VH-VL binders against Autophagy-related protein 27 (ATG27). Designs and how they scored, part 17

Target 1, 150 residues: Autophagy-related protein 27 (ATG27), of Vanderwaltozyma polyspora (a7tfh9r21to170)
Amino acid sequence: LKCANNRVLRKYHIDKHSAKKSVARDTPPSKTTEKWYVNPCEEHPADDIYDGCDKSDDICGIVMVDLPVFNKDPFVIKRIEATDMASFTATEESNALVLRYTGISWGQNMVAANIRYFCDKNSNEDEITSSIWANNDISIIIKGPSGCKK
Below, E stands for the ipSAE of ESMFold2; O stands for the ipSAE of OpenDDE; V2 stands for 0.75 times the mean of E and O plus 0.25 times the DockQ between their complexes.

## First folded at step 8 (VH-VL)

Design r1 (from a3b with heavy chain Y102T; framework fv_anetumab; at its last look DockQ between E and O 0.31; V2 from the best seeds 0.00; counts 0 for: pae E 11.9 > 2)
Fold by OpenDDE, look of step 8:
Structure r1 (fold): chain C 150 residues (1-150), chain A 123 residues (1-123), chain B 111 residues (1-111)
Amino acid sequence: as target 1 above (150 residues)
Amino acid sequence: QVELVQSGAEVKKPGESLKISCKGSGYSFTDYWIGWVRQAPGKGLEWMGIIYPGDSDTRYSPSFQGQVTISADKSISTAYLQWSSLKASDTAMYYCARLPETSSGWYEAFDIWGQGTLVTVSS
Amino acid sequence: DIALTQPASVSGSPGQSITISCTGTSSDVGSYNLVSWYQQHPGKAPKLMIYEVSKRPSGVSNRFSGSKSGNTASLTISGLQAEDEADYYCSSYTSSSTPYVFGGGTKLTVL
């Protein structure tokens, strides 16, 4: 997205930040790693993206499974990509900036993503605080400077 | 009634300066973008640029960046398009048009158009 | 310069349905539901006929409809009438350096 061309988005600092998170958990007999990268605005170049994500992705979600018992490389189970092909809406709520992507490919399915930005003026970086699946939609919560109005 | 009224036809020579106007009425002038569109004789529509009179935010097409200046005076609900030095190739019909935003902040469509201003540049 | 691709001309007989295509890229038509269509009669200013791919402004005949598939938007005019003879332009928001772009235009002739 070119955030400067959106009346809602240009009110926020979202054009200067990206957010990413990697969470690993034991899932015997495997280990599962969930990675998220969120960079809605093309004005902010993609930086240090995860393998398997494209620089053009507004949203990239990767779920990897590692099976150490087999001494094999981790493999990707799920891949979520929101590119320019996804529909987009931005909404200002009372205490959050909400971005909604629809038409995101997940295998042969189409899913939606809701990204909720909360302002944290005390932070220099966006932090993904939550990523939850509900009804075939992914909900991501980000706290940081992006959610703050200019 | 919502309308855009443009200034009259202009006949100029190469090298001359020109400023044409577009006055809005019947709506809140500061809440909508105003765009300028060029149409050379027998040719298609060309997006030149837009301005948001509320804060004077202005965007140009790369083809017209530095070639023209778009401005607005919200006190009189008027947008302007001007040249510092006209060329023969500037001969065209120039339309102003209102561009509302969607609820999500996107440019929607040019829903109201001025009647056009014909600019003829010849030696 | 980036432009949306339209056929130079289309024609139809009264009562027929015709379709005008507008092909862009994943940076414009393919990615956003912000395609518009304009009708322009000779010597007149353009008129908005369709916006956001398929929405019709008040006062525009229901004979005009819009759709999109992939990177191609389409304007369909059903029950073609003589008055429909005009030039038609598509437009779209784009994520390129130019936030908005027009198609090359299509001349519709009613036979």
Scores: ipSAE 0.380, ipTM 0.807, lowest interface PAE 1.6, mean pLDDT 91
Fold by ESMFold2, look of step 8:
Structure r1 (fold): chain C 150 residues (1-150), chain A 123 residues (1-123), chain B 111 residues (1-111)
Amino acid sequence: as target 1 above (150 residues)
Amino acid sequence: QVELVQSGAEVKKPGESLKISCKGSGYSFTDYWIGWVRQAPGKGLEWMGIIYPGDSDTRYSPSFQGQVTISADKSISTAYLQWSSLKASDTAMYYCARLPETSSGWYEAFDIWGQGTLVTVSS
Amino acid sequence: DIALTQPASVSGSPGQSITISCTGTSSDVGSYNLVSWYQQHPGKAPKLMIYEVSKRPSGVSNRFSGSKSGNTASLTISGLQAEDEADYYCSSYTSSSTPYVFGGGTKLTVL
């Protein structure tokens, strides 16, 4: 997204940051890792992104399974990517900047993603505080500078 | 009907000030960008700048930054283009045009144009 | 700054098809499908003919079509008619922080 050209997004520091989250859990005989990357603005170059994500992604979600007991290399079991080509809106809701992506392809399904940014002026980086992928809906909450107006 | 109606032709001398207007009707004026486009005699279209009347967010072409002022009065659904000191080179046709956003929040295209205001600057 | 590049003029005979090119960069024409085309007859305000590369507003003849390949957008006019004689301008979002730019214009002459 060229966020400086979007009337809502240009009011926010969202063009200066990205957000990542990686959560691992012990799921014997495996380990399961869930990784999320959110970088909606082209003005902020894709930085250190996870393997399996593309630098053009606005949103990338990956679920991987690692089977170390079987000497099996980690492999992806779920992957979703959203780019500028998805349908997109940006709105303001009670001190939250909300980005909605629809028409995201996941296999033969279409998925929608709802990303809520809350301002945290005391932080110098965005943090994904919630990530829920249920059925065909993704809900991500981010706290940090991106949710703050310029 | 959606319309943009511009103020009438102007004949001015160098150094004079001028403010021309563009009144929108038939739509929610504060929800659409208004752009100003210059066309010097025998020349092409030149984008001058745009304003979003809802919050007065204004963006200028580098070629016109500091040379003109774009403003709006949303209480009367009117956008303005102003010069503090006209030059002979300001002689041109000036159009206002509406610029909607796509469903994704990007600029779409100038879909509705005013009839134009001819500004002539000569001594 | 750099306007979108169009040929200064093109010509064609009635009934023929002609194409007008509009060349930008990978940061504007090449990145997004946000190219539009305007027709301007002498003494008249411009009229929107094509938006979002290939979409046609209601009331615009289907003889007008748009396309894009790489960094170049194209307006094609089929079944050329005398009333198509006009100036044509392309426009796009730009990477130069200017949110909107016109091409230099193309004069179409119907022979």
Scores: ipSAE 0.000, ipTM 0.555, lowest interface PAE 11.9, mean pLDDT 84
ESMFold2 (binder alone), look of step 8: mean pLDDT 90; pTM 0.925

Design r2 (framework fv_anetumab; at its last look DockQ between E and O 0.61; V2 from the best seeds 0.00; counts 0 for: pae E 8.5 > 2)
Fold by ESMFold2, look of step 8:
Structure r2 (fold): chain C 150 residues (1-150), chain A 121 residues (1-121), chain B 111 residues (1-111)
Amino acid sequence: as target 1 above (150 residues)
Amino acid sequence: QVELVQSGAEVKKPGESLKISCKGSGYSFTDYWIGWVRQAPGKGLEWMGIIYPGDSDTRYSPSFQGQVTISADKSISTAYLQWSSLKASDTAMYYCARLESSGWYEAFDIWGQGTLVTVSS
Amino acid sequence: DIALTQPASVSGSPGQSITISCTGTSSDVGSYNLVSWYQQHPGKAPKLMIYEVSKRPSGVSNRFSGSKSGNTASLTISGLQAEDEADYYCSSYTSSSTPYVFGGGTKLTVL
């Protein structure tokens, strides 16, 4: 997305940042890794993405399991990608910049994503503080400079 | 009642300067791009450039870069298209239009009535 | 300024369906769902008929529909009527330094 051309997004520092999160859990007999990558603006090119994400992704979510005791390679059980081709809106809530993606296909299902950016003037980078998938709806909360008005 | 109202027709000679206007009403003028579109008699639409009146960020088509000046006065909700020296080939209808970009709409949803500029010796 | 490619003219009889094509590149039509279509009657300003490839503004007949495949967008007019006789222009967002481009236009004649 060229965020400088969008009347809402151009008001924010969102075009200078991406956000990543990786969480590993012990789930015996396996280990589970959940990775999220959010980079909605073309002005900030992809340069450090997780393996399995496409550089053109606005949103990439990957859940992998690792079964080391069975001498097997890690494998992906969930993969969610949203690009410019998905339907997209940007709106302002009272304390958040909200990006809504719809028409994300996952198998035979369609899913939606809401990305909420909250301003953190004391940080130089965006941090994903929440990532929830429920009822074919993905909710991601990001705190950092992107949610701050210029 | 969202509308764009353009200044009246102009008859000019080559070498003269000209500034035509486009006044917006019924919406937040500073929050939408305004584009200028040229249509020579009997010809198609040519995009000339756009301006974001909120900060005066201005983008030109390569064909028109350096040939015209696009500006805005947000205090009176008005955009302008200006030539420093008109040529006979500038004879055309000139439209202003609002670019809707909420939800990536990215289309000209409101058009002015047009300003006919005739340049002849 | 890069023009999108449209046929110069298309014709049809009342009641028929016709389709107008608009071919761009992977840097405009192919990359974004931000194609729009405009109708222009003689002496009038253009009117937005379709936006975001396939959406209709309020007040536009459902006889007008839009679609896209690859680098080509299409406007389809079903149940052709005499009032549909006009010039039709496509346009697209681009990722270049010029964020907007028009097609060359198509004259629709209703026979």
Scores: ipSAE 0.012, ipTM 0.617, lowest interface PAE 8.5, mean pLDDT 83
Fold by OpenDDE, look of step 8:
Structure r2 (fold): chain C 150 residues (1-150), chain A 121 residues (1-121), chain B 111 residues (1-111)
Amino acid sequence: as target 1 above (150 residues)
Amino acid sequence: QVELVQSGAEVKKPGESLKISCKGSGYSFTDYWIGWVRQAPGKGLEWMGIIYPGDSDTRYSPSFQGQVTISADKSISTAYLQWSSLKASDTAMYYCARLESSGWYEAFDIWGQGTLVTVSS
Amino acid sequence: DIALTQPASVSGSPGQSITISCTGTSSDVGSYNLVSWYQQHPGKAPKLMIYEVSKRPSGVSNRFSGSKSGNTASLTISGLQAEDEADYYCSSYTSSSTPYVFGGGTKLTVL
């Protein structure tokens, strides 16, 4: 979607940036890698996206598990992607821009995603500082220029 | 009460100029896009363009680009649609409407009552 | 060029349920839930009935509901009443040079 057409998003620099994060952790007997890609605005073409994500995805989450004992290749356990049932809202809070996605496919379930943008004028890139699951909702915090008003 | 009130009906001849208005009240006029929609007699709704009164950012449908001018005066909470030279084919009902896009609603939730423009020789 | 296709007309008897379809030619219609529906009575301005595919504005009867499957959005009117007779237009945001588009409209007749 063109963020410039959105009453709220057009006020921010979110149309110029994307954010991604890859975190690997030991999960004995396996290793788990969690990848997130966030690019809400089509004004910023998707680039350098993770395998398994589509360029059209506003939000993409991938959880990969590596079980070296059984398989040398990591396999994808879960993928988060927008579906036809997904909806979106953007709201301004006291100190953050909040994007809410609903109707996101997570396996056989539908989940919601809350993305909070905090302004960091000293950074040239958006950084995903947190990604936390709470029940059926994923909460993502991004700090960077996208959260700053024009 | 949130409302849009449009200027009255117009009867014009081909070649004449025209500027019709849409005044908003009951809400922050500068925070919402205002769209113009044409409806020719017995025909459907046609999106013409939108303007954000806060900074006068204006977007046109390709079909109407260069054919009309959309503007706004935020000091009086008014949006405008104007022609430099009317044609008979411009005969239609013209609606202004507030576009709700706080999220991705992208819906016209408030409509003016419409302005009938008749262009004939 | 993005277009929304609606049936020219639909009809139903009082108390029945009818459905109006709105099919997009672009994947944009299916990618995002940005479909709206408007009701227009003769000589009146359009009224927003459904937004974001299935959400109802305050004051709109729960007899009106919306859904979407693939590139086709649907407006369903249950318990059809005489006052429901009107033209109905679907609309959608697009990512093209035309940010917003209306369907061709559907005339609903209550028999």
Scores: ipSAE 0.032, ipTM 0.703, lowest interface PAE 4.6, mean pLDDT 87
ESMFold2 (binder alone), look of step 8: mean pLDDT 90; pTM 0.924

Design v1 (from p3 with heavy chain N59D, light chain S30R S93D; framework fv_navenibart; at its last look DockQ between E and O 0.45; V2 from the best seeds 0.00; counts 0 for: pae E 7.3 > 2)
Fold by OpenDDE, look of step 8:
Structure v1 (fold): chain C 150 residues (1-150), chain A 123 residues (1-123), chain B 107 residues (1-107)
Amino acid sequence: as target 1 above (150 residues)
Amino acid sequence: QVQLVQSGAEVKKPGSSVKVSCKASGYTFTDYWMNWVRQAPGQGLEWIGQIYPGDSDTDYNAKFQGRVTITVDKSTTTAYMELSSLRSEDTAVYFCARLPEYSSGWYEAFDIWGQGTTVTVSS
Amino acid sequence: DIQMTQSPSSLSASVGDRVTITCKASQSIRSYVAWYQQKPGKAPKFLIYAASSLQSGVPDRFSGSGSGTDFTLTISSLQPEDFATYFCQQYYDTPYTFGQGTKLEIK
C-alpha cells in the first residue's frame, strides 16, 4: 500500500518502519519457530526479510518445525502472505492504529489479520510484542514509532 | 440507488471562476473520497483533486494548485469544485467521482461517477 | 508524476474477436491499476481492476492482468455493446493519472 494515499495511514509514521520477530518454542517432540515480518507501506522498502518471504509482502508469517529426533532440517508447515490482493482497512481507535487484512493466504485457507499499532515515542524501532491466532484470525500487536502520529 | 448528480453546464470568460457542484446520494457521504476529474474535448482524463468529506482532508494536483478549491457540505451531501483564473485550456467536461477509503485487495477505483458538467471558457 | 502509456490509441475489431489493450507505467506501481469504459457523451464507467477477472456487474469476458509496469485489459469475445473507449488509471500515488485511451471501433 502507498500509505501516503491512505487517509488514516498518512497521519502516522508507519511509512518509515517495518517490524520483524522470530520466536522459537519447544513443542515436543519438536521445536517450532514462528517468524513475522510486517511492512505495510511501499514507501519503506523491505530489507532483511526472512527467507521464504517476498519483499512485496505487507505481512509475512512463517512457521517452521524442527524435529531433532529425526535429524532433519526444519521444514515450513505454515506460511501467511498478505499482498496487494488482500482486502485492507485502517482505523483509528482510542489508543491504537488498527490495520485489518482479509483474504490472506494461509496454506489453502483464507484468514484475516489484525495489526494493532501502539505508539512508543521512546523507541526508534517497531517491536512485535504479540502474535496470536484466534478463530482463523491473526492478531499482531506492534509497539513503536509507527503507531505515533506525525 | 447510489448516484452523483452534478450541476448544469457553464459558460465563462477568461479570468473568471466557476464552481461546479456534485450531489451525492444513496451512500454514506463521509466514508468515500470525492474526486474531481476533467476531460477536454477529444482528450483523456485528468485528475484535479480529492476531498474526504469526513474531515475535509484535501489533495490537489499540483498543476491546479492555487487555482482550485474543493469543498463539501455534509448537511446536503454535496461536493464543490471551484476553479479560478479560467483559461481556454480549462474548457472540458468536469466529473465528480467517488473513491472508496477502504478497499478489498487494495482496489480503489472510481466506482461511481457524476454525469459530468461542461465548462466552456471563451472570450 | 506517474505516466500511463496506453496502446493502441485505436483499434478495429469484429464481434467475437479477442482484444487486448495495454498500459505501461513509468515506474513500478504493483497492481494498482483500474480500467474504465466510456461511451460517447457519457461518464467513464469502472470496468475492472488490473489483477482481477471477477467484478460485480461486469461480464466475465473482461479480464485484467499485470503487475509492476505492464498491464493488460482483455476482452475474450467482443460483444456489440463493448465498442467504446477504454482507459487505464493508476491509483498507486497522487496525482492519479490515466492512460490516453483506446478507442475500440467496429470493423
Scores: ipSAE 0.168, ipTM 0.742, lowest interface PAE 2.5, mean pLDDT 89
Fold by ESMFold2, look of step 8:
Structure v1 (fold): chain C 150 residues (1-150), chain A 123 residues (1-123), chain B 107 residues (1-107)
Amino acid sequence: as target 1 above (150 residues)
Amino acid sequence: QVQLVQSGAEVKKPGSSVKVSCKASGYTFTDYWMNWVRQAPGQGLEWIGQIYPGDSDTDYNAKFQGRVTITVDKSTTTAYMELSSLRSEDTAVYFCARLPEYSSGWYEAFDIWGQGTTVTVSS
Amino acid sequence: DIQMTQSPSSLSASVGDRVTITCKASQSIRSYVAWYQQKPGKAPKFLIYAASSLQSGVPDRFSGSGSGTDFTLTISSLQPEDFATYFCQQYYDTPYTFGQGTKLEIK
């Protein structure tokens, strides 16, 4: 996204930050890794991104299963990528900057992504604090400077 | 029909100001950026600034050094551009033009232009 | 500021000719380019957005191409009404800037 040209986004520090989160969970007989990368604004250069993500992604989510006890190679069970080619809106809710991407295909399903930014003036970086699937949508909560107005 | 209709030609002395109007019709005035662009005789186009009528958010080209003010009247769906401290090099045709708000689509450009307002600064 | 450099500054061609006008940006602007036609004493007429997308109502003899820094406008079969000055414009970042124009003269 060229965030300086969006009336809502240009009011926020969102063009200066990205956010990453990786969570590993034991899911016997396997281990599951969930990785999220959010970098909506092209003004902020893509950081070193997770393998399987594209530098042009606004949002990249990868869920992998590792089966070491079965001597199997790790494999991806879910991959979500959104770029500025997806349908996109930015809105201001009472306490959050909200980005909504729709029309994202995953298999034969269409999914949406909701990214909620909350301002944290005491932080120098964005932190993904939640990543939850609900109603065939992914909801991601980010706290940090990006949710703060310029 | 979508159209932008501008006020008539102006002749001004150096040091004075001019205020050009741009009446919009045929579309939702508050949903599109209104831009101002000028063209000196026989020259190219120069962007002056823009306003989003929905919340009066503005951007100005720094070249105009705080000499320009862009405003709107939502009740009459009219945009205004006022340029002060006029100089002879401000002689130009001044256009208003609309621009959609940025989206992930490819539908952004100045698609509708006013007829132009000639401003002459002399004497 | 992003500078847009057009070439040529003018050209002369006959009805039926294929003509090409180029525009270079001083930095990558992806595909955030529009092309306009302007006749003397008139406002610019919008032809192409997003480098290659033709505006509704524009004849299909007009086309655009390019991305990054190098862009072209092509008229595949020149008509008498195509005599005009043509401008490229970037809308990637403010201040929005225009090429200096190309005067197309029909022989």
Scores: ipSAE 0.052, ipTM 0.658, lowest interface PAE 7.3, mean pLDDT 84
ESMFold2 (binder alone), look of step 8: mean pLDDT 91; pTM 0.931

Design v2 (from p3 with heavy chain Q50W N59D Y102W; framework fv_navenibart; at its last look DockQ between E and O 0.11; V2 from the best seeds 0.00; counts 0 for: pae E 8.8 > 2, placed apart)
Fold by ESMFold2, look of step 8:
Structure v2 (fold): chain C 150 residues (1-150), chain A 123 residues (1-123), chain B 107 residues (1-107)
Amino acid sequence: as target 1 above (150 residues)
Amino acid sequence: QVQLVQSGAEVKKPGSSVKVSCKASGYTFTDYWMNWVRQAPGQGLEWIGWIYPGDSDTDYNAKFQGRVTITVDKSTTTAYMELSSLRSEDTAVYFCARLPEWSSGWYEAFDIWGQGTTVTVSS
Amino acid sequence: DIQMTQSPSSLSASVGDRVTITCKASQSISSYVAWYQQKPGKAPKFLIYAASSLQSGVPDRFSGSGSGTDFTLTISSLQPEDFATYFCQQYYSTPYTFGQGTKLEIK
């Protein structure tokens, strides 16, 4: 997105940061790894992104599963990428900057993503503090400089 | 060519107001932030505030809040800065300066400056 | 407000010298720093953005470096036209703030 052209987004540091998260969990008989990348603004060049994400992605989510019989050979079970093809809305709530993407393709399904940014003036980078993918709805919470006004 | 042309020098008495104009040409006026910066004689630069001409959204340096008003006239592609309750320490050269939208993944800082308007506050 | 502390305040140098001017920000500002050149009676001239990216038409003897809080402007071989005052500026957040300037004088 060209965040400088959005009346809401241009007031925030969101165009200067990106956020990543990688979480592994036991899901017997397998292990599951979930990776998220969020970089909504074109003004912030993509760097150091996960394999399977594209530099043009606003949101990239990857879920991989590994079974003990595979000798560290995981496979992807979920992948989602939001780009400029998704419908987009930015709004201000009382304590958060909220980005909503709809119309994200996932197989034959349409997925919506809600990204909530909370300001943390004490941090120099964004942290994904919550990432929930339930059915066709994604909720991500980010705390850091992006949610702070310029 | 992209150009910012400012109004002429002003001599003002303490307690009065000054309104400086900045005529923009050579680009889409409503797409770029317009800023005002001043420089006291022999001193550094001080940011006063900005306006987005597309929707007239403004923000001011707290030092000037309550005394400064930045406006635009879209039909003449002209920005204005009005400073009230003038004091001798407001004597400075006042510049308008443009912030570009985007280049190569980074914003440039102030890429185009007006020629400056000298405001002298003297009794 | 983010303070930009520039040093030195003035500097005497000869043509051909290598010159380094520094700025320190009061908090991390990533690489959102610009450098300007200003000659007497004229508006500042934009030299460098993003701490190290040269503006089009700026001679390559000018270079910038730094990230976080510490930034430098370097002129690798000083030319007669380079005698001027130089300012750093942060554009990470408002109010945008400038260093107090470094006057580069002929020795």
Scores: ipSAE 0.007, ipTM 0.617, lowest interface PAE 8.8, mean pLDDT 85
Fold by OpenDDE, look of step 8:
Structure v2 (fold): chain C 150 residues (1-150), chain A 123 residues (1-123), chain B 107 residues (1-107)
Amino acid sequence: as target 1 above (150 residues)
Amino acid sequence: QVQLVQSGAEVKKPGSSVKVSCKASGYTFTDYWMNWVRQAPGQGLEWIGWIYPGDSDTDYNAKFQGRVTITVDKSTTTAYMELSSLRSEDTAVYFCARLPEWSSGWYEAFDIWGQGTTVTVSS
Amino acid sequence: DIQMTQSPSSLSASVGDRVTITCKASQSISSYVAWYQQKPGKAPKFLIYAASSLQSGVPDRFSGSGSGTDFTLTISSLQPEDFATYFCQQYYSTPYTFGQGTKLEIK
């Protein structure tokens, strides 16, 4: 996205930041690692992205499963990528900037993603605080400077 | 039918002001940016500025800062471009053109244009 | 401001010819370029995006390509109604800027 050309996004610091998070959880008999990279604005060049993500991705999600009992390398079971055909909306709510993507590829499925930005003026970095799946939709919460108005 | 209909030709003296109108119909007026673009005789196109009718947010080409004002009347779905302190170099055909927001996808081209308004500035 | 250098300024061709028009941006602008067709006395008409094939309302003979700084509009087989002036435009950032135009004339 060219955020400067969006009525809503141009008013926020979202064009200066990206968010990245990796979380590992025990999922017996396996371990599951969930990785998220969020960089909606092209004004902010992508760097230090996860393997399997493209620098052009607004959103990249990777779920890897490790089965230690089999002594095999972790494998990717799910990947989410924004496609060129995805639709996008940005809206302002009372306390959040909300980005909605539809038509996102998630394996063989098409899903939607809602990214909610909350302003944290005391932070210089965006932090992904939550990622939730509900009804084939992804909800991502980010707290940081991106959610703050210019 | 989606269309933009502009006001008629204007002849102005240097130092005066001109206000061109653009009547929009056939679509939700508040969902598209309204842009103004001009074209001097035999020349290329020059972007002047835009307004989002939904909240009247504006952005202007720095070249025109201080001289241009873009407004809308939502009740009549009409956009206006006023240019002051006119000079001979402002002689051009002025176009209004709508621009979709990112909500419509990854594209931001001027998909609908007015027929143009000729503004002539001469002594 | 981003400069769009369009070439050639004019071109003579015959019906059936393959025609190529180019635009060069002063900086990398990804694929945020649109092409317009303008006939005398008329407003510009949106034609095609640089990195896509617009299927609705635009003949298949028109195609756009390019990314970064170099963009190309191609007409695979020129038709009589295609003689006009063509403009490229960047919508990477404001102020939006246009190429100088290419006048396509009958040979």
Scores: ipSAE 0.021, ipTM 0.661, lowest interface PAE 5.0, mean pLDDT 88
ESMFold2 (binder alone), look of step 8: mean pLDDT 90; pTM 0.921

